# Ledger of designs, part 39: VH-VL binders against RNA-free ribonuclease P

Target 1, 238 residues: RNA-free ribonuclease P, of Hyperthermus butylicus (a2bn08)
Amino acid sequence: MAEARLQRLLRVYVLDTSALTDTRLRSLLGSGSLDEAVRRFAELIASVRIAYGVEVYMPPTVYEEARRFLLSNGVTVQSFEALAAWITIKPPTRHEIRIPASIVRDYVEEVRARLARGLRVAEEHVRRAFEAGGLYAAETASREARREKLGAIIRGLRERYREATRHGMLDSVEDLDAVLLALEVRGVLVSNDEGVRRFAEALGVISIDPPKFISVLQGLLRHSKTGGVAREEAHSTS
Short names: E, the ipSAE of ESMFold2; O, the ipSAE of OpenDDE; V2, 0.75 times the mean of E and O plus 0.25 times the DockQ between their complexes.

## First folded at step 17 (VH-VL; framework fv_traxivitug)

Design y5 (from w1 with light chain K26R; at its last look DockQ between E and O 0.72; V2 from the best seeds 0.54)
Fold by OpenDDE, look of step 17:
Structure y5 (fold): chain C 238 residues (1-238), chain A 120 residues (1-120), chain B 107 residues (1-107)
Amino acid sequence: as target 1 above (238 residues)
Amino acid sequence: QVQLVESGGTLVQPGGSLRLSCAASGFTFSRYWMTWVRQAPGKGLEWVANINQDGDEKYYVDSVRGRFTISRDNAKNSLFLQMNSLRPEDTAVYFCARGLPEYDYYFDYWGQGTLVTVSS
Amino acid sequence: QSVLTQPPSVSVAPGKTARITCGGNRIGYYSVHWYQQKPGQAPILVVYDDYDRPSGIPERFSGSNSGNTATLTISRVEAGDEADYYCQVWDSSSDHVFGGGTKVTVL
């Protein structure tokens, strides 16, 4: 039963948004464009499904997010649909899934801590803006210089605030759905988000990053080709 | 004049405990963030811990988390650092430094430091 | 985790200008602070918030911060400026981070 369970885990995958948007996928799939990468990805998934019965799942929320992102970044509807044809869209059964209270507690504590840090980031940038306002006063600085300085402060604020409050933690419902679905179907979560993976780990969900996922799938196909040749050679010698 | 005076640094064995104190004067102590910064012999400055005005916010460098506790007594104008499970790598001059009234982004006044030596 | 990189040493002749750099990924998004420390003494804040000077610090000390480099500039260097200099930032993940320090030698 344990072996069968393990075998099943290796055949069932759940994709979060990052699994489709990872910038490394282009290189791994040998594609020059995102559109081509998506098509190649679709072919890869199709091949492993047919050959090995690999199942790939995605929550509807992730599907919509990925669709929006990919289409806005030059992927054709045809390419996207080609990929979607090989992915099972399934919502997690949220009302039936139980999360240990300890995990919820830890998550709340982390959120609180990060919110506090976010506030400090904001305060720092308010102070910076205040001081800069003195140096870039209308009487002493050009409009362009003031605009540039303010822009830099705002960009810094956004980046540092995001880093403080969101980076490295589960920060979206889409990602949560992916984790929950993986838990439910007893599959492997494919994600490049460390926060998502940590949360998954806490629930006992196995996770791999998108490059590893691609490598695994490619490896499966390579093995099938070599095994077939070995069988043909064995039959020809016998 | 703002003054910060550290005390309590001594020789201690590995696994031992030590409590450092910092006596503050010349300013309204309760209004400021306070911090401990350490410097190993011949090395650079390393932030150790911070505490806000009321003591309800405490932050620690990862290497001391769970072993060190920062605290303060505003009535006595004193800052403390309880150090447990001391290690040789904790050997350093420990400085008490003043943050700012509303924030602790930098430290405008420092004490002269107290030497903590952890050695078998 | 924010890492601040300083050159280990800077040599300067009296009356000349010393420049101490503090490198970090997008350090321009941070407020950088600078401390002077002489042997056996406590650190002294010499520049805060990239360019501001505390009361009592000479105008010879100035700071700048942009891109990936913050710089402490000491003009008209004097023998008394020989010291270790540390840059420092506050980071949400690492809290307070110091550079490795730069020893300024007046030749």
Scores: ipSAE 0.400, ipTM 0.748, lowest interface PAE 1.2, mean pLDDT 91
Fold by ESMFold2, look of step 17:
Structure y5 (fold): chain C 238 residues (1-238), chain A 120 residues (1-120), chain B 107 residues (1-107)
Amino acid sequence: as target 1 above (238 residues)
Amino acid sequence: QVQLVESGGTLVQPGGSLRLSCAASGFTFSRYWMTWVRQAPGKGLEWVANINQDGDEKYYVDSVRGRFTISRDNAKNSLFLQMNSLRPEDTAVYFCARGLPEYDYYFDYWGQGTLVTVSS
Amino acid sequence: QSVLTQPPSVSVAPGKTARITCGGNRIGYYSVHWYQQKPGQAPILVVYDDYDRPSGIPERFSGSNSGNTATLTISRVEAGDEADYYCQVWDSSSDHVFGGGTKVTVL
């Protein structure tokens, strides 16, 4: 049963939106455009499905998010549909999935810590605005210069607040759906988002980033071309 | 008026333990975040740990987390650093520094430091 | 904001102006604080919140911060200004980060 579980972990993957929107797709797939990269990704997934029965899943929420992104960034409908043909779209069974209370408790503690850090950033920027008021009051600065300085302080607050509270954290329903689906189907989560991956791994879900996912699939196809009985045994999951 | 005096620095073996103290005077100690900063010989400054007014929020640099414990006794105006599982790279002058009541964004008063040497 | 970059040294003639830089990605979004440390002594805060001076610090010390560079400026440098100077920020991920320090030599 240990061998069957290991074989399933090599054959079942769940994609987060980042797996399709990673800016490295072109170089990872040796492509000059995002549209070409998507087509090659579709070919790769199709090939491993045929040779090894590799299953690739995606929640509907992630699917729609990825579709909007790719079509808005120069991917043709034909290329996207070619990719989608090889991905199983399945919602997680949210109402039946159970999460250990300790995981929820740890998440609450993380949110509290991040809110506290966000408050510290805000307090810092109140001080920065006060200091700027003193500096510009001591100079005969134009109204344009004062407004530009205030704008820079507000931009800094927004960027620093986002970094303190949202960066590296699971903070969307789409990301949660990918984690829940991976838990449900006992698959490997593919994501480049460290917060999503940390949450998944706390639930016992193995995760890899998109470059490693592509490398694994390409490696499988290289070994399938050597032929022989060992490849047929790799397809077995009984 | 504000004064911070560190003590307890000495030579210890690797794997050993040591407790540093900082005596505060000239201000209302219990209203301020307090901080330890260290400086290895010939090197720059490195933040080590801080602690809030009541001692229920404590933060550490990654290299010491799990080995060092910051604490305070507001009745005695004292700050402490318990250092366990000491390594040669912990060799430094350790400074006690005062933050602000809202948080320790910067350090406005420093002690003179106490030298910790970790070697065989 | 994991790293703050300072030049290792700056030489300046007496009566001239020393400028010590502190480089960091978008450091202009951070409040930068500066410390002076003389050999064998504790650091002293000389500038905080980019350009404020603590009581007792002469007006010759000033600061600025924009873009990727914060600068400590010491006007009319005196022999007593010879020291190491450190910049520092608070970062939500890395916590308190100090620059590597700049030795100011007055020749």
Scores: ipSAE 0.546, ipTM 0.833, lowest interface PAE 1.7, mean pLDDT 88
ESMFold2 (binder alone), look of step 17: mean pLDDT 94; pTM 0.954

Design y6 (from w1 with heavy chain E102D; at its last look DockQ between E and O 0.81; V2 from the best seeds 0.53)
Fold by ESMFold2, look of step 17:
Structure y6 (fold): chain C 238 residues (1-238), chain A 120 residues (1-120), chain B 107 residues (1-107)
Amino acid sequence: as target 1 above (238 residues)
Amino acid sequence: QVQLVESGGTLVQPGGSLRLSCAASGFTFSRYWMTWVRQAPGKGLEWVANINQDGDEKYYVDSVRGRFTISRDNAKNSLFLQMNSLRPEDTAVYFCARGLPDYDYYFDYWGQGTLVTVSS
Amino acid sequence: QSVLTQPPSVSVAPGKTARITCGGNKIGYYSVHWYQQKPGQAPILVVYDDYDRPSGIPERFSGSNSGNTATLTISRVEAGDEADYYCQVWDSSSDHVFGGGTKVTVL
């Protein structure tokens, strides 16, 4: 009846939205549809909860975002409710959570740097549009050709602006709530968003990506079936 | 008649320090972004650092951040590069180059460079 | 945009056209600049903002940029055009990025 020791820090997890919307979910759970993957995810979470007391949390804001996404992508209400039954939906207690002032200061500096870089991208694209306008005026290009060129410049501006300002940054309140909840419950954050994970880790919150999370839970069940609770199940099955 | 003249390049031991200077003339120095670009022997160009007109924005390539400090003295029309904790891979010709008054996107005038050699 | 790819060399006969490419993911979203460098000399800006020539640069030098490729074109190549050529962009994360350089040889 000797069982593998479960590390204390691996018993509490907090999911952000990416943990439920990761496009790899079907393959990671060996499923032919997203609906089946959600049902298998529910079974996985239930099994580790019962066998090891593993707790999975989610803020209400993340819950609502994930629900909208999954139901819009072919997941039945029944399958989603089966998953939600094993997840604790809890808002972070924002009035009681403390964040070091240095973390807030560093975040402000990061935002300022990104806004400055975004402005430089915009200025570059004003020059590009001016040059394109001069070329087209000199050549008497058609209205359609001018519209196509302008569209290309705007697409370039949008893509490079997003890269300069938003890429790799925590920038939503839903993701912030997941980080705050993980800090509050001293849990491991499950996210595939590098900006969210970086912010969490600066606060001392351990984070893993969704493939790793699923792998850890599946590994726990294999050990459970070799000993402990699975030993009792094996005796009953035999 | 824009002129940029670098100086201070010499042989230095690994871990040592060196300060490069660039004397500017023929334009209103204080209105321009300035830069350092280096070229290792037989290799291509590598941007090192930029500084804006007032010296309150400074940017560095990752490999020198924390070791090199760019600065300027607008009263003396001079640009500087303080190089600390020098490594053999810092061996290069260092060029002083001028940006433009309203942005830092390209470099229209260059000095002839000063050679920095880092070896035992 | 952290890497710009140039061919190491291009050979061209006098009077013909040399085309030097600069490859980068979506480089058509960037303003591309080109420099000429002769042995033992400082670089000289020959094209900026994809298309424009600084004062004093012959009209034989021209540029284009679309998709994943920017190109410097030197028409009616002369022996004096033999040099290394570098492309360069500004990138919000990598700052100023130069290509690896292309040696143009006039045969």
Scores: ipSAE 0.495, ipTM 0.804, lowest interface PAE 1.9, mean pLDDT 88
Fold by OpenDDE, look of step 17:
Structure y6 (fold): chain C 238 residues (1-238), chain A 120 residues (1-120), chain B 107 residues (1-107)
Amino acid sequence: as target 1 above (238 residues)
Amino acid sequence: QVQLVESGGTLVQPGGSLRLSCAASGFTFSRYWMTWVRQAPGKGLEWVANINQDGDEKYYVDSVRGRFTISRDNAKNSLFLQMNSLRPEDTAVYFCARGLPDYDYYFDYWGQGTLVTVSS
Amino acid sequence: QSVLTQPPSVSVAPGKTARITCGGNKIGYYSVHWYQQKPGQAPILVVYDDYDRPSGIPERFSGSNSGNTATLTISRVEAGDEADYYCQVWDSSSDHVFGGGTKVTVL
């Protein structure tokens, strides 16, 4: 039973949004464009599905997010549909999935800590803006100069605030759904988000990054080609 | 004038405990964030811990978390660092430094430091 | 996590200008502070909030911060300026972070 379970884990995958948007996928799939990468990805998934019965799942929330992202970044509807044809869209059964209270506790603690850090980031930028106001006063600085300085402060705030409050943690319902679905179907989560993977790990869900996922799938296909040749050679010599 | 005077640094064995003190004067102590910064012999400055004016916020460098405790007594204008489970790598001059009123993004006054040596 | 990189040493002749750099990824998004430390002494704040100077610090000390580099500039360097100089920022993930320090030698 344990071995069968392990075998199933290696055949069932759940994709989060990052699995489809990882910039490294272009290089791995030998594509020059995101559109081409998506098409090649679709072919890869199709091939392993047919050859090995590999199942790829995606929550509806992830599907919508990925669709929006890919189409807005030059992927054609045709290419996207080609990929989607080989992905099973399934929502996690949220009302039946239980999460240990300890995990919830830890998550709450982390959220609290990050919110506190976010506040401090904001306070620092208020101070910076205050000081800059002295140097970029309306009487001494041009409107353009003031706008530029303010823009720089705001950009810094956004980036640092995001880093403090969101980076490295589970920060979206889409990603949560991916983790929950992986848990439910007893599959491997494919994600390049460290926070998502950490959360998955806490629940006992195995995760791999998108490059590893591609490597695994490509490896399966390579093995099938070599095994077939070996079998043909064995049959020809007998 | 602002003065910060550290005390308590001494030789201690690995696994031992030590409590450092910083006596503050010349300013309204209770309004300021306070911090400990250490410097190993011949090395650079390393932030260790800080505490807000009320003592309800405390932060630590990862290497000391769970072993060190920063605290303060505003009535006595004193800052403390309780150091437990000391390690040789904790050997350093420990500086008491003043943050700012209501925030602590930099340190405008420093004490002369007290030497903590952890050695068998 | 913020890493601040300083050159280990800078040599300057008396009367000339010393420039000490502090490198960090997008350090321009941070407020950079600078400390002077002489042997056996406590650090002294010489520049805060990128460019501001505490009372009592000579105008010869100035700071700038943009992009990936903050710079402490010491003009008309004197023998008494020989010291270690540290840059420092506050980061949400690492709290207070210091550079490795730069030894300024007056030739």
Scores: ipSAE 0.390, ipTM 0.753, lowest interface PAE 1.2, mean pLDDT 91
ESMFold2 (binder alone), look of step 17: mean pLDDT 94; pTM 0.955

## First folded at step 19 (VH-VL; framework fv_traxivitug)

Design j1 (from y3 with heavy chain Y106W Y109P; at its last fold request DockQ between E and O 0.75; V2 from the best seeds 0.51)
Fold by OpenDDE, look of step 19:
Structure j1 (fold): chain C 238 residues (1-238), chain A 120 residues (1-120), chain B 107 residues (1-107)
Amino acid sequence: as target 1 above (238 residues)
Amino acid sequence: QVQLVESGGTLVQPGGSLRLSCAASGFTFSRYWMTWVRQAPGKGLEWVANINQDGDEKYYVDSVRGRFTISRDNAKNSLFLQMNSLRPEDTAVYFCARGLPEYDYWFDPWGQGTLVTVSS
Amino acid sequence: QSVLTQPPSVSVAPGKTARITCGGNKIEYYSVHWYQQKPGQAPILVVYDDYDRPSGIPERFSGSNSGNTATLTISRVEAGDEADYYCQVWDSSSDHVFGGGTKVTVL
């Protein structure tokens, strides 16, 4: 049972959105464009599926998100479909999956803490805006200067607020679905999001980043070529 | 005149405990955030902990979390830092400083500090 | 975690202008505060909210914050300005963060 489980872990993967959108994938796949990278990725998945029975899964929510992203970033429908053909779209069975109460508790505590810090970020920017309003009064400052200053404050607020409330934690249902699916199919989660990976780890789900995933798949194919040559040589000498 | 006076700094062995106090005067203590900042000998300033007006919000630098506890007694105009499981790297002058009435963006004024030495 | 970088030392002649920089990624999104500390003394707030001065601080002390650098400027430097200067910000992940400090020497 342990050996069978180990083998399954090496053969079953679940992709989150980052697995398809990671910028490092281009270099790893030897592609000059995102479209080409996607096509090469499709070929890679196809090859390992055929050779080793590797299974790649994606929740519908992740699929839609990835589709939107890739198509909006110059990937052709044909290339995307080529990739999708080798990915099994499966929703996690949410109503049957159990999450330990301890994990839920920890998550609630983290969310609470982050919300509090988000509020503090907002308060700081309210104060900054208030003070800036005095310095950039309509009577003393040009409209352009006022707009520029306000813009800078708003940009700062958005970035700092996001960092406070969302960065480094599980913050989307798509990512949650990926983790849950990985748990359900006893697969390896492929993600470059540390928050997602931490959550997965808490649930006992193994995770790897997209570069490692590509490396693993490429390694499988390299090994098959060398083993085949060795087998052919062994058969020719007997 | 606004004044902060720290006390309680002494020599202590590693693993020991110490309680620092800060006596505040010259302002409405209960309205302000309060903070502890430390400075190791010959080193820079390091924020340690802060506490809001009512004491229901407390924050700590990671290196002291679980070991140090900040608290306050508004009736006595006093700020406290309970330090447990002390380490040599905790050796520093500890300053109490006043934040702002609604938040603690910056600190003004500072006390003169109290020296804590952790050594075997 | 927000890291604030200061030069370890700045030398300036009397009557000249000293500039102390505080570097941080997108530090312009933060309110930067500055403290003066003389040997054996407590820090004193000299600039808050990038450019404001507490009462009692001379106009020679001024602050600016843009891009990735905040700057404390001390004009018409006096011997009494020799001290360590620290920048400080509040960050949601690290709470209060200080720079490493800059020793200003008046030549």
Scores: ipSAE 0.610, ipTM 0.848, lowest interface PAE 0.8, mean pLDDT 92
Fold by ESMFold2, look of step 19:
Structure j1 (fold): chain C 238 residues (1-238), chain A 120 residues (1-120), chain B 107 residues (1-107)
Amino acid sequence: as target 1 above (238 residues)
Amino acid sequence: QVQLVESGGTLVQPGGSLRLSCAASGFTFSRYWMTWVRQAPGKGLEWVANINQDGDEKYYVDSVRGRFTISRDNAKNSLFLQMNSLRPEDTAVYFCARGLPEYDYWFDPWGQGTLVTVSS
Amino acid sequence: QSVLTQPPSVSVAPGKTARITCGGNKIEYYSVHWYQQKPGQAPILVVYDDYDRPSGIPERFSGSNSGNTATLTISRVEAGDEADYYCQVWDSSSDHVFGGGTKVTVL
């Protein structure tokens, strides 16, 4: 009953790109190919829409990104179009969406903090490079050893800089559009991106990951057979 | 020559408050990031908080965020730690330590520490 | 980098070499610093930036850092080197992280 109550409250979903590019799609939908997984995903979405009126939205920016990814990874145009037929493609109404000033202020402070941490990583690696210059001087180390040490320092700088500045942060306009659309339509955001979900939840948007989304929809169809629309086995269930 | 001297550690009841001080001498205090590190009796070192030169950047370990406030008075060459809502787990020797001008990447020197005991 | 792993203890004979390890995933991407703490005393910095010694620290203290392991090496160990030794890094997520400490005993 708690699951049935939650399912009635969660009838509108917005997908970000990660919801369609999650590498677990094939196994979650019992498919040997991505093309088959997309077709089964389309059938799942269609079935819950018919049985419960569940609506799935996507911004145009996310739609185009997902289309390019799926078609370049072996999904046929026919399979993609079958999926798209059940997804409402709608831009967020950006000029009318209101975000509390405190959320914007918090985002600005987070960016500032990340830039400061990035600078600290850079300063650390300047010191590491200076030290390596003394230890790996041409008089004491081969050119090969010096190149390898420099390469290690640069790899460390790049990895540490990404972690300090970009990891777990909303930093694409496509993902922002998905969050804004979810806010606008009062829907659940489906994403596996930690930064996107964190930003959405700060705005009061409920979010779930793609495996949970599929599990919820499949569970909803199970309950539909017992208490929803009086429907015999007219469509495939999965 | 460089010296850091902590004070203010005492016995306090759970839920109580305490203010620690660190007096700095022998260097230009206002040029350096400053840091608090604690050590529970018989245990290892744990970073607690740091503060930049002007006091407008402050960072805290998660377990004390919202309860502790680091501050400094550059005119008095003093570093402070205001500790509120104290818990038995906060029982430790609290060390004041000097970082670098650009950030507190490492700590040199340390003070001798002041003992805070949180117990009924 | 949220955890640095050190052995709890190391025993060494006088005049021999002690090696104290500090384990962390890809710790070679970090500058590792080392502290000595004698009973009832404040820690003192003995190595910073993996390799460097502050002035006043004997050259028999040295450091290295490669792969997943940083090492503090104390050559020609003296009785006065009995202490706890801690490694430390700065991490952008966890901030300052200390290892659990290694007790060096001079037998």
Scores: ipSAE 0.572, ipTM 0.849, lowest interface PAE 1.6, mean pLDDT 88
ESMFold2 (binder alone), look of step 19: mean pLDDT 94; pTM 0.955
ESMFold2, fold request of step 22: ipSAE 0.561, 0.524, 0.531; ipTM 0.846, 0.827, 0.829
ESMFold2 (binder alone), fold request of step 22: mean pLDDT 94, 94, 94; pTM 0.954, 0.954, 0.954
OpenDDE, fold request of step 22: ipSAE 0.214, 0.287, 0.312; ipTM 0.704, 0.723, 0.733

